# Designs tried in a protein design chat: VH-VL binders against q0aze0. Part 46

Target 1, 268 residues: q0aze0
Amino acid sequence: MKIILVNNRFKENTEKKAQEIAGQLSALNVEVIIDNGLDEPYAGTVDFIMVLGGDGTMLRAARRYGQRAIPVLGVNMGTVGFLSNIEINELAEYLPLILREEYSLEARMMLEVAVFQQQSLLTRVFCLNELLLRSNSPRMLSFALEISGQKLEPYRGDGLIVSTTTGSTAYSLSAGGPIADPQLDAFIVTPVASHIINKRPLVVSPEREISLHLLEEREAIIGIDGQIKMDFGAENRVLIKRAPHPLLMVNLKAKPFFTSIDRSLQRQ

## First folded at step 19 (VH-VL)

Design MM77
Fold by ESMFold2, last read:
Parts: sequence; structure tokens; C-alpha cells
Structure MM77 (fold): chain C 268 residues (1-268), chain A 123 residues (1-123), chain B 112 residues (1-112)
Amino acid sequence: as target 1 above (268 residues)
Amino acid sequence: EVQLVQSGAEVKKPGASVKVSCKASGYTFDDYAIHWVRQAPGQGLEWIGGINTYTGDTYYRRKFQGRVTMTADTSTSTVYMELSSLRSEDTAVYYCARDESYFDYLSGTFDYWGQGTLVTVSS
Amino acid sequence: DVQVTQSPSSLSASVGDRVTITCRSSQSLVYSEGSTYLSWYLHKPGKAPQLLIYDVSRRLSGVPDRFSGSGSGTDFTLTISSLQPEDFATYYCLQATHWPLTFGQGTKVEIK
């Protein structure tokens, strides 16, 4: 059995805990690979992924491994998170269940993001929370949004967020978008500081394709999960679809989303 | 308008402690970690550590571990850095700086800085 | 700790000159998905440092076009294409890929 431990690069105690867990698993002849983000993602077959950290660490794991249909367990090493299932001090209690595969899975929609320069594909990435289009200058953006070929009236403002329901509690919420049930598959399209008064957030079927491009020469940036940045200009277009595979999140401990929501959001 | 306003200059004797405040305004406090950077006379910039205001995690450069404590008060949007067992070589201007965070992720970009606080340690 | 070394430590230049400052890291600064956490700061006496360039080459909003950053892996460059009177300052690179965060030793750009 082969397990990846994904940890946070800024916190040495996750490395210590990862080594401790690796020792426990090695006593059971389980091979452990530690992914701190500095090496290429492990390319071989892996049975399980354990994320040691907060929701930001989970986002990196989702981008690297989410399309491989590998169970992913969030292990909280702090007090805040929507994507963790168990606390680090509970891991020993649940480890036997993990090894016996006695857990359920919760699917979370991901985005597939393709960025083009004219007709040429530049890059394809996946994300769990959101894509953010934003200005990289003091000037506002003018940009076009198309949904499955339907061209909406032009946008003018600081940018736009296209999020999953999982991402509805992240940047989308701060920009005025709704909190969405993460069991729903949907895009949530939220304008950022729109100059146009009637541009409201949209909730869009996951079967749709979303396209964005600039209407004027401006310096802009595409942000992915708040962690990856790409330059975006008038020669570019981005196409957003539901990713082929959802993230498969391990559920060992009941974590009711709705009763926990005010606790998690009181940090706003 | 984003602002980080630090407490005033301090004069301390060796062995004492100092606590410098950094009050944030004009942005969502929990969206940014706060780092502390110092510059001793004639020296370059030195990162001391930081605090992720969202998670509460602290990160201290090893040479300061055991002497530095960073705390955040979300109700007042204020971060504090306390440095104990002061030595004359701790004489420096201390800056706070914000770093965009996304949950436990830190960007490593210090886009706004406090005005600096001179701490002088002399006998 | 990852060492970051700037070159030169000091230089003299005239208004209009092209200025190049290098920053060399003892380890690669490439992180997941190619992210490279190398930034450049300007610092004048009596003032707080100011961010110029982040993620190797991205100019902070409002920073003049004459500032540009480039590089990859372990070697990075800040270029000022046409030095202006307000650009005489000390410049620092910062790496944030590895814990702990480390600054270069600084490069003082002085008027000739």
C-alpha cells in the first residue's frame, strides 16, 4: 500500500508529524511518499493521500492529484478549515479504518481551466475553489463573459470570480457571492467591484462552458485557488469547464457543513 | 486605504523585553499574515518571523526562537511582536509587513509595510 | 537556510543608465506548478521598504514600467531600463519558497 503525505512548506512541525506517521505506517509495511511541493508530483500508483495542514494545503493536493480518483483525507493541524475531516490528535484512532478502507467518499466538483493565446492552448490547470480574473494595474477591466456561447453584456470592474460550490466560502463570498451547499455541482460567477449596477452573481449549471476575454488592452492576472498566477492580456482567452473527475474526499468523522458555517466564517 | 501603524520608538536596557504593536486598517485583517522584519544600523533586512492571522500559526526564524512571541488580536486588527532578553545587537528598526494569505497558504509578497519602530538597546 | 546573494553590493550610475542587479539562490526557488517565490524591494533611508516585483517578474500595480524582473531556478535579475532620480536606493531580493524567508544582502544604487 502506498500513501502520499502532503504537507505545508512553511511549518516544520508538519514535517516532523509526517515522519512520525511514516514510521507508524512503515511498521505496517506501507510505503510513504512525502510531498512538500518542491518535487514533481509522484507519478506512480497511489492508494491514498493524507493532507497534513489546512485548506490551502488541500488545494495544492487537489490540483496535483485530484484527477486521479485517489481518496484524499484532510487532517487539520489547526483550528480552522472546511476541507479537513479529522484532527491530527485523532489520527491514531482512525488509522485502522484508513488501512482497511472503511470510510466513505464525498465528491467535490473541480474546475478545468484552459488558457489560450489566440487559437493556441497555453496551459491547462485544475482547481478546487476558484479562478479569479483581476486587474494588474490601477485601471478597471472591461471584459466579456460567455456562457455556452451566450454573450452577456460586457463587464467593467476589478474582475470576476468563477468558483465551485466548495469555493463559495472563499473569495466568492468576500465579493458578495452566495454560500453554496458543497454537495451541489455548479459554477458560481461573482463580479468583483462591478462598475455596472445590475451585474449580480450567477449560479450556472456544471454542464455549461464559461469563456472570458478582455475587451481592451489591459494588464490582468488569472489566479487559481489563490496560489497560482498567470498573466492575462487582450490576446488571451480562458475557457472553464467542470473537470472530468471530482476530488474524492474521505469521510471518517461527521462534519456537518451547515452547523459549522458560522464558526468557520467568523474569521472574516 | 491600507495602513499598518506601528507603536512608537522604545529605549531599553539589556535583558529587558519590548512589545511592538502593528495596527492594520483598510483591509480584511484575516486575509493577510503579518511578518516582522528588522534592520540594524548599517545592515540589510532580516526576517524575524510572522503570524498567519487566519490560522493563528506562527513562524519564527531559528535565531529568535525562544525570545520572540507574535500574537494577533482580531477584535482590534492588531498584531504584536514581543522580543525578550534584549541585547545591544537587537538595536534596529522593526517593520511589520502584510503578506496575502489564503487559509494556511502564504504568498511571500510583502505589499504594505508599517512605518517602522526604532528599538534602541543600551546600558 | 537558503542563502540568497546579490551582486553587486553597490554601484554608481547616472540618470538614464540601464541598471542590472542579480540575485542568486543556493537552492532552486521553483515550487509546485512552477511558482517561484522571489520578490524585489526598494528601500530608502527613513522610509519603509516598497515592493516592486513579485513572483520573479510580476510588477506590483503602480510600479513604473522601467522596472522588470527575470530569471528562473537559482538565478534572478532586476533591471531598471532607464534610471530616474527617485530610483537611487538600496534594493533587496527576498526568497519565500523555503522556510525560513531570507533576504539578499542588498544592492546600493548611488548617483554617479
Scores: ipSAE 0.766, ipTM 0.891, lowest interface PAE 1.1, mean pLDDT 90
Fold by OpenDDE, fold request of step 21:
Structure MM77 (fold): chain C 268 residues (1-268), chain A 123 residues (1-123), chain B 112 residues (1-112)
Amino acid sequence: as target 1 above (268 residues)
Amino acid sequence: EVQLVQSGAEVKKPGASVKVSCKASGYTFDDYAIHWVRQAPGQGLEWIGGINTYTGDTYYRRKFQGRVTMTADTSTSTVYMELSSLRSEDTAVYYCARDESYFDYLSGTFDYWGQGTLVTVSS
Amino acid sequence: DVQVTQSPSSLSASVGDRVTITCRSSQSLVYSEGSTYLSWYLHKPGKAPQLLIYDVSRRLSGVPDRFSGSGSGTDFTLTISSLQPEDFATYYCLQATHWPLTFGQGTKVEIK
């Protein structure tokens, strides 16, 4: 068995824990690779991925490995979030089940984001939560949204979020988007702007394609999962589709989503 | 407008503690982390640590671990840095700075800064 | 810790001059998905530092276009195409790819 441990670069204790876990797994004749983000993703075949940290770390892991159909387990290191399944102090208890592959999997839809310069592909990324288009200045943007060839009326605002249902509890929620069941596959399109009066969030079928482009000669930024930034101008177009493969999240422990989100919202 | 306003100058004796505040306004408080940076006389900028206002996680430079404590009060949008066992070498201007955060992710880019707080440690 | 070294430590220049400041790190600052966490700051005595450039080459909104950033891996450069009176200050680079965050020692730009 081969396992990748993904940790957080700013959380030193996750690195230490990764080393510790690696030692334990090695003693059980399990090969371990630690991914701290400073190297390219491991290209070889692996059987399991453990993410040590919070939701941000999980998102990075999903971007790096999510298309490889590898079970991914979120191990919370004491942070607040929705993507971890067990706590670090529970790992010892569940490790035998992991090694015996006695766990359930939950498929989570990911986004395929392609950015073009005219007809040329600049970059393609897969992400678990969302794409954010935002202005690179205090001024509002004018941009066009097209869904499966249907051109909507132009948007004017600070930006736009295209999120998965998994990402519905992240930036989309802050922008006024709906909370979605993570077991549902759908796009959530949420406008970002102060004093929006005409545009409402859209829930879109995962079978559709979403296209965005600017209607003016201005600079914008594409953000992916709040971590990756890309320049976006008038000559660029972004195409968003359902990723061909979902992220396979390991479910070892029951975690009631709706109870958790309700509690979280009340604490804010 | 985004603004970070720090507490006033402090004069302390060696061995004492100082607690500096940084009040944030003009943005959603828990969407950004706050870092602390200091500059001693004749020296450059030095990163002390940071706090994730969303998760409550703290990140301290090893040099200050055991002496520094950072806390966040979401109700007042205020971050605090407490430095104990003060030494003459701790005499510096202390700055708080904003950093974008996304769950446990920090960019490490400081787009807004407080005006600074002079802390003088002398016998 | 990752060492960040700026060059020069100080320089004298006149208004209108092209100024170049270099920042070198002891290790590559490239992170996941190609992200490089290198930023530049301007600092004047008695004032708060100000962000100029982030992610190597992205200029903060409101920052004049005479400021530009470039570089990759371990070598980075801040360029002021035409120095203005308000640009006389100390400049710092900051790396945030590696823990802990570390500043360069600073470059003081003085009036010739």
Scores: ipSAE 0.904, ipTM 0.945, lowest interface PAE 0.5, mean pLDDT 94
Fold by OpenDDE, last read:
Structure MM77 (fold): chain C 268 residues (1-268), chain A 123 residues (1-123), chain B 112 residues (1-112)
Amino acid sequence: as target 1 above (268 residues)
Amino acid sequence: EVQLVQSGAEVKKPGASVKVSCKASGYTFDDYAIHWVRQAPGQGLEWIGGINTYTGDTYYRRKFQGRVTMTADTSTSTVYMELSSLRSEDTAVYYCARDESYFDYLSGTFDYWGQGTLVTVSS
Amino acid sequence: DVQVTQSPSSLSASVGDRVTITCRSSQSLVYSEGSTYLSWYLHKPGKAPQLLIYDVSRRLSGVPDRFSGSGSGTDFTLTISSLQPEDFATYYCLQATHWPLTFGQGTKVEIK
C-alpha cells in the first residue's frame, strides 16, 4: 500500500504529524509520500490520500490528485470546516480500517476549468469549490455568460462565482448563493455585485457547460478555490465543465452537514 | 476604506509583557489574516507571526515561540499581539498587516498595514 | 529558514533613472500549481510599509506603472522605470512560499 500525506506547510504541527504518521505507516510496511506543496504532485500510483489540516489543504489536495480517483481522507487538525471527516486524535482508531480498505466513499463533483487564449489552451485545472471571476481594480466588469450555448444577458458587476455544491458554503455563500446539499451534483452560478439586484444565482445541471469572457478591454483575475490566481483579459475565454472524475472523499465517520450550516452562516 | 489602527506607544522594562492591538475596519474581518512585523532601530523588517481570524490558527516564527501570543476578537474586529519576557532587543516598531485567507490557506501578501506601534524596552 | 538576499543593499540614483533591485532566495519559491509568493514593499521612515508588487509581477491597485516585478524560481527583480522623488525609500522583498516568512535585508534607494 502507498499513501500520500498532504499537509500545510505553514502549520508545523501538520508537518511533524505527517512525519510521525509516516513513521508509523512505514513500520506497517506502508509506503508514504509527504506532500507539502513544495514539489510537483507525486506521479506514481497511490492507494490512499490523507489530508492533514483544514479545508484549504483539502482543496489543494483535490486540485493535485482529485482527477486520479484516489480515496481522500480529511483529517482535521484544529480547524473548522466541512471537508474533514475525522480528527487527528481519531486517526489511530481508524487506521486499521484504512489499511483494510473498510470505508465508504462519497463522490463530490469537481470543476474542470479551462482557460483559453483564442483557440489555444493556456491552462486546465480541476477544483473542488469554485471559480471566481473578479476585477483586479475597483471598477466593475462587463462579461458574458453562456450556458450550453445559450447566451445570457451581459453581466455587469464585481464578478461571478461558479461553484460546486461542495463550494456552496464558501465564497458563493458570501455572495448570496444558496446552500446546496453536497450530495447533489450541480453548478451554482452566483453574481458578485452590489449593483446587480436583478441577477439571481443559478443552479445549473452538471451536464451543461459554462463559458465566460469579458466584453471590454480590461484586466480581470480568475481565482480557483481562493488559492490560485490567473490573469484574465479580453482575449481569454474560460470554459467550465464537470470534471470527468469526482473527488472520492473517504467516510470513516458520520458527519452531519446541515447541522453545521448555522455555524457556517455565522462566519459569512 | 480598509484601515488597521494600532494601539499607542509602549514603554516597558525587561522581563515585562506588552500587548499591542490592531483594530481592523472597512472589510469583513474573518476573510483576512493578520500578521505582525517589526523593525528594530537600524534593522530591516522581521516577520513575527500571524493569526488566521477565520480558523483561529496562529503561526509564530520559531524565534518568538513561547513568548508571543496572538489573539483575535471577532466582536471588535481586533487582533492582539502579546510579547512576554521582553528584552532590550525587542525595542522596535511593531506593525500589523492584512493578508488574504481562505480557510487554512494564507497568501502571505500584506496589502494593508497598521501605522505601527513603538515598543521601547529599557531598564 | 529560507534566506532572501537583496542586491544591492543601497544605491544612489537620480530622478528619472531606471532602478533595478534584485532578490535571491536560497530555495525555489515555486509552490503548488506554480504559485510563487514573492512580494515587494516600499518603506519610508516614520511610515508604514506599502505593498507594491505581489505574486512576482502583480501590481497592487493604485501603484504607479513605473513599478514592475519579474523573475522566477529563486531570482526576482523589482524595476522602477523612471524614479520619482517620492520613490526614495527602502525596498523589501518578502517570500511567503516557505515557513517562516522571510524578508530581504532591504535596499535603500537614496538621492544621488
Scores: ipSAE 0.907, ipTM 0.945, lowest interface PAE 0.5, mean pLDDT 94

Design MM77
Fold by ESMFold2, last read:
Structure MM77 (fold): chain C 268 residues (1-268), chain A 123 residues (1-123), chain B 112 residues (1-112)
Amino acid sequence: as target 1 above (268 residues)
Amino acid sequence: EVQLVQSGAEVKKPGASVKVSCKASGYTFDDYAIHWVRQAPGQGLEWIGGINTYTGDTYYRRKFQGRVTMTADTSTSTVYMELSSLRSEDTAVYYCARDESYFDYLSGTFDYWGQGTLVTVSS
Amino acid sequence: DVQVTQSPSSLSASVGDRVTITCRSSQSLVYSEGSTYLSWYLHKPGKAPQLLIYDVSRRLSGVPDRFSGSGSGTDFTLTISSLQPEDFATYYCLQATHWPLTFGQGTKVEIK
C-alpha cells in the first residue's frame, strides 16, 4: 500500500509529525511519500492520501491529486476546518480502519479551469473552492459572463467568484453568496461589489460551461482557491466546467455540516 | 484606507519583557495574518514570526521560540507581540506587517507595514 | 535555513540611471503549481518598508512601472529603469517559499 502525506510548509512541527507518521507506516510495510509542495506531484500509483493540516492544505492536495480518484483524508492539526474528518490525536485509533479500507467516501465537485491567451491554452488547473476574477488596480473591471453560450448583460465591479458548493462558505459567502449543501453539484456565481443593478448571485447547473473575459483593457488577476494567481487581461479568456472527477473525501467520523455553519457566518 | 498603527517606543532593562501592539484598520482583520519583522542598528531585516488571525495559529522563528508570544484580539483588530528575557541584542525597530491568508494558507507577502516601534534594551 | 544573497551590497547612482539588483537563493523558490514566493521591498531610514514586487514579477498596485522584477528558480532581479530622487533607499528581497522566511542582506542605493 502506498500513501501520500500532504503537509503545510509553514510550521516545522507539521513536517516533523509527517516524518513520524511515515516511520510508523513504514514499520507496517506501507510505502509513504511526503508532499510538502516543493517537489512535483508524485506521478506513480497511490492508494490513499492523508492531508495533515487545515482546509488550505486540503485545497492544495485537491488541486494536485483530486482528479486521480484517490481517497483523501483530512487530518486536523488543531485548526478547525470544513474539510478535515479526524483530529491528529485520533489517527492511531482510526489507522486500522484506514489500512483495511473500512470507510465511506463523500464526493465533492471540483472545477476545471482553462485559461487562454487568444486561442492558445495557457494553463489548465483544477480547484475545490473557487475561481476569483478581480481587479489588480484601483479601477473597476468591465467584463462579460457567458453561461453555455448565453451572454448575460455586462458586469462592472471589482470582480466575480465562480464557486463550487464546497466553496460556498469561503470567498463566495463574504461576497454575499448563499451557503450551499456540499453534497449538491452546482456552480455558485457571485459578483464582487457590482455597480450594475440586479446582478445577484446565480446558482447554475454543473452541466454548464462558464466563460469570462474583460470588455476593456484592465489589469486583472485570476485567483484559484485563494492560493494560485494568474495575470488576466483583455487578451485572455477563462473557461470553467465541472471537473471530470470529484474529490473523494474519506469519512471515518461523522461531521455535521449544518450545525457548524455559524463559524463561517462569524467571519462576515 | 489600510493602516497598521503600532504602540510607542519602549526602553527596557535586560531580563524584562516588552509588549508591542499593532492595531489594524481599513480591512477585514481575519483575512490577513500579521507578521513581525525587526531591524537592529546597522543590520538588515529579520523575520520573527507571525499569527494567522483566522486560525489563531502562531509561527515563531526557532531562535525566538520560548521568548516570543503573539496574540490577536479580533474585537479590537489588534495583534500583540510580547518578547521576554530581553537582551541588548534585542534592541531594534520592530514592525508589524500584514500577509493575505486563506484558512491556514499564507503567501508570505507583506503589503502593508506598521510605522515601527523602537525597543531599546540597556542597563 | 535558505540563504538569499543580494548583489551588490551597495551602489552609487545618479537620477535617471538604470539600476539592477540581484537576489540569489541557496535553493529553488518554486512551490506547488509554479508559485514562487519572492518579493522586493524598499526601505528608507525612519520609515516603514514598502512592498514593490511580489511573486517575482507582479507589481503591487500603485507602484510605478519603472520598477520591474524578473527571474526564476534561484536567480532574481529587481530593475529600476530610471532612478528618481525618491528611489534612493535600501532594497530587500524576501523569500517565503521555505520555512523560515528569510530576507536578503539588503542593497543600499546611494546618490553619487
Scores: ipSAE 0.800, ipTM 0.905, lowest interface PAE 1.0, mean pLDDT 91
Fold by OpenDDE, last read:
Structure MM77 (fold): chain C 268 residues (1-268), chain A 123 residues (1-123), chain B 112 residues (1-112)
Amino acid sequence: as target 1 above (268 residues)
Amino acid sequence: EVQLVQSGAEVKKPGASVKVSCKASGYTFDDYAIHWVRQAPGQGLEWIGGINTYTGDTYYRRKFQGRVTMTADTSTSTVYMELSSLRSEDTAVYYCARDESYFDYLSGTFDYWGQGTLVTVSS
Amino acid sequence: DVQVTQSPSSLSASVGDRVTITCRSSQSLVYSEGSTYLSWYLHKPGKAPQLLIYDVSRRLSGVPDRFSGSGSGTDFTLTISSLQPEDFATYYCLQATHWPLTFGQGTKVEIK
């Protein structure tokens, strides 16, 4: 068996724990790769991914490995989040199950984000939470939103969020989007500080495609999962689709979403 | 308007402790982490550590581990930095600075700063 | 720790001059998916530091366009295309790719 341990570059305790776990796994004849984001993603085949940290770390892991159909386990290390399944102090008791591959999987829809320069593809990324289009200045943006070829009235505001249901509890929520059941596949399109009256969030079928482009000669920024930034100008368009492969999240322990969300949101 | 307002100047004896506050306003408090940076006389900027206001996680430079404690009070949108066992070398202007955060992710880019707090350690 | 070295430590320039400050890190600052956490700050005596450039080349809103950042990997540059009177200060680069965060030693830009 080969396992990737993903940790947070700034959470020293996650690095230490990763090393500790790596030692333990090695003693069990398990090959371990530690990924702290400072190197390219491991290109070889792996059987399992453990994410040590919070939701941000999980998002990074998802972007790096989510398209490879590898089971991904979130191991929380004392932080608040929605994407971890077990706590670090529970890892020892669940480790035998992991090694025997006795666990269930939950498929989480990811976004496929393609950024174009005219007709040329600049970059394609897969992400678990959301794409954020925002102004690179204090001025509002004017941008066009198309859904499956249907051209909506122009948006005017600070930006727009296209989120998965998984991402509904992240930036989209802060912008006034709905909380969505993560077992449901859908796009959530949430305007950010729109000056258009009654511009409400949209819940969009995962079968549809979402296209964005600016209606003015201005510079904007695309943010992915709050961690990646891309320049976005008038010559660019972004196409958002459901990723062809979902993230396979490992379920070792039942985690009631709706009861846990109340607890998590009350902490804020 | 985003503002970070720090507490006033402090004069301490060696061995004492100092607690500096940084009150944030003009934005959602727990959407950003707060870091502390100091500048000793004639020296450059030095990162001390930071606190993730969302997760509560703290990040301390090893040099200060064991002596520094950072806390956040969400009810008052205030972050505190306490430095104990003060030495003359701790004499510096201490700044708090805002950092974009996303769950347990920190960008490490300080877009807004407090006005600074002079801490003088002298016998 | 990752060492960040600025060059020069100080320079004298006149208003209107093109000023270039370099920052070199002991390790690559490239992070996941190509992100590079290198930022530049301006610091004047008695005032708080001010962010100028982040993510190598992104100018903070409100920062004059005479400030620009470039570079990759381990070598980065802050350029002031035409130095203005208010630009005389000490400049710092900051790397945040590696823990712990580390500043360059600073570059003091003085009036010639």
Scores: ipSAE 0.906, ipTM 0.945, lowest interface PAE 0.5, mean pLDDT 94
Fold by OpenDDE, fold request of step 21:
Structure MM77 (fold): chain C 268 residues (1-268), chain A 123 residues (1-123), chain B 112 residues (1-112)
Amino acid sequence: as target 1 above (268 residues)
Amino acid sequence: EVQLVQSGAEVKKPGASVKVSCKASGYTFDDYAIHWVRQAPGQGLEWIGGINTYTGDTYYRRKFQGRVTMTADTSTSTVYMELSSLRSEDTAVYYCARDESYFDYLSGTFDYWGQGTLVTVSS
Amino acid sequence: DVQVTQSPSSLSASVGDRVTITCRSSQSLVYSEGSTYLSWYLHKPGKAPQLLIYDVSRRLSGVPDRFSGSGSGTDFTLTISSLQPEDFATYYCLQATHWPLTFGQGTKVEIK
C-alpha cells in the first residue's frame, strides 16, 4: 500500500505529524509520500491520500490529485470546516480500517476551469470549491455570462462566483449564495455586489457549461479555491465545466452535514 | 475603506507583559487573517506571528513561542497581541497587517498595515 | 529557516533614475500549482509599511506602474523605472512560501 500525506505549510505541526504518521505507516510496511506543496505532485500510483489540516489543505490536495480517482481522507487538525471526516486524535483508531480498505466513499463534483487567450488554452485547473472572478481595482466589472450557449444580459458588479455544491459553504455563502447539499451535483452561480439589488444566485445543472469574458478593457483576477490567482483581461475567456472525475472523499464515520452548519457558521 | 488602527505606545519594565490591540474596519473581519510584524531600532522587519480570524488558529514564529499570545474578538473586530516576559530586545514598533485567508490557508501577503505601536522595554 | 537576502543594502539615486533591488532566497519559493509567495513593501519612517508587489509581479491596485516585480525560483527583482521624490524609502521583500515567514534585511533608497 502507498499513501500520500498532504500537510499545510503554515501549520508546522502538520508537517511534524505527517512525519510521525509516516514512521508509523512505514513500520506497517506502508509506503508513504509527504506532500507539503513544495514539490510537484507525485506522479506514481497511490492507494490513499490523507489530508492533515483544514479545508484549505483539502482543496489543495483535491487540485493536485482529485482527478486520479484516489480515496481522500480529511484529517482535521484544530480547524473548523466541512471537508474533514475524522480528527487527528482518531487516526489511530481508524487506521486499521484504512489499511483494510473498509470505508465508504462520497463522490464530490469538481470544476474544470479552462482559461483561454483568444482560442489558445492558457491553463486548465480542476478545483473542488469555486472560481471567483473579481475586479483588480475598486471599480466594478462589466462582463458577459453565457450558460450553455445562452447569452445573459451583461453583468456589472464586483465579480462572480461559480462554485460546486461543496463550495456552497465557502465564498459563495459569504456573497449570499445558498447552502447546497454536497450530495447534489450542480453549479452555484453567485453574483458579488451586483449593481442590481437582490440579484439572486443561480443553481445550474452540472451538464451545462458556463462561459465568462470581460466587456471592457480592464484587468480582473480569477481566483481558484481562494489560493490560485491568474490575470484575466479583455482578451481572455474562461470556460467552466463539470470535471470529468469527482473527488472521492473517504467516510470513516458519519458526519452530518446539516447539523454541523450552525457550528461552522456561528464563528462568522 | 480598509483600516487597521492600533493601540497607543507602551512603556514596560523587563519581565512585564504588553498587550497591543489592532482594530479592523472597512471589510469583513473573518475573511482575513491578521499578522504582527515588528521593527526594532536600526533593524528590519521581523515577522512575529499571525491569527486566522476564521478558524482561530494561531501561527507563531518559533522564537516567540511561549511568550506570545494572539487573540481575536469578532464582536469588536479587534486582534490582540500579548507578549510576556519582556526584554530590552523587545523594544520595537509593532505593526499589525492584514492577510488574505481561506479556511486554513493564508497567502502571506500583507495588503494593509496598522500605523504601528511603539513598545519600549526599559528598567 | 529560509534566508532572504536583499541587494544592495542601500543605494543612492536621483529623481528619474532607474532603480533595481534584488531579493535572493536560500530555497526556491515555488509552491503548489506554481504559486510563488514573494511580495515587496515600501516603508517610510513614521509611516505604516505599504504593499507594492505581490506574487512576484502583481502590482497592488493604486501602485504606480513605475514599480514592477520579476523573477522566479530563488531570484527576484523590484524595479523602479523612474524614481520619484516620494519613492525614497526602505524596501523589503517577504517570502511566505516557507514557514516561518521571513523578510529581507531591507534596501534603503536614499537621495543622491
Scores: ipSAE 0.898, ipTM 0.942, lowest interface PAE 0.5, mean pLDDT 94

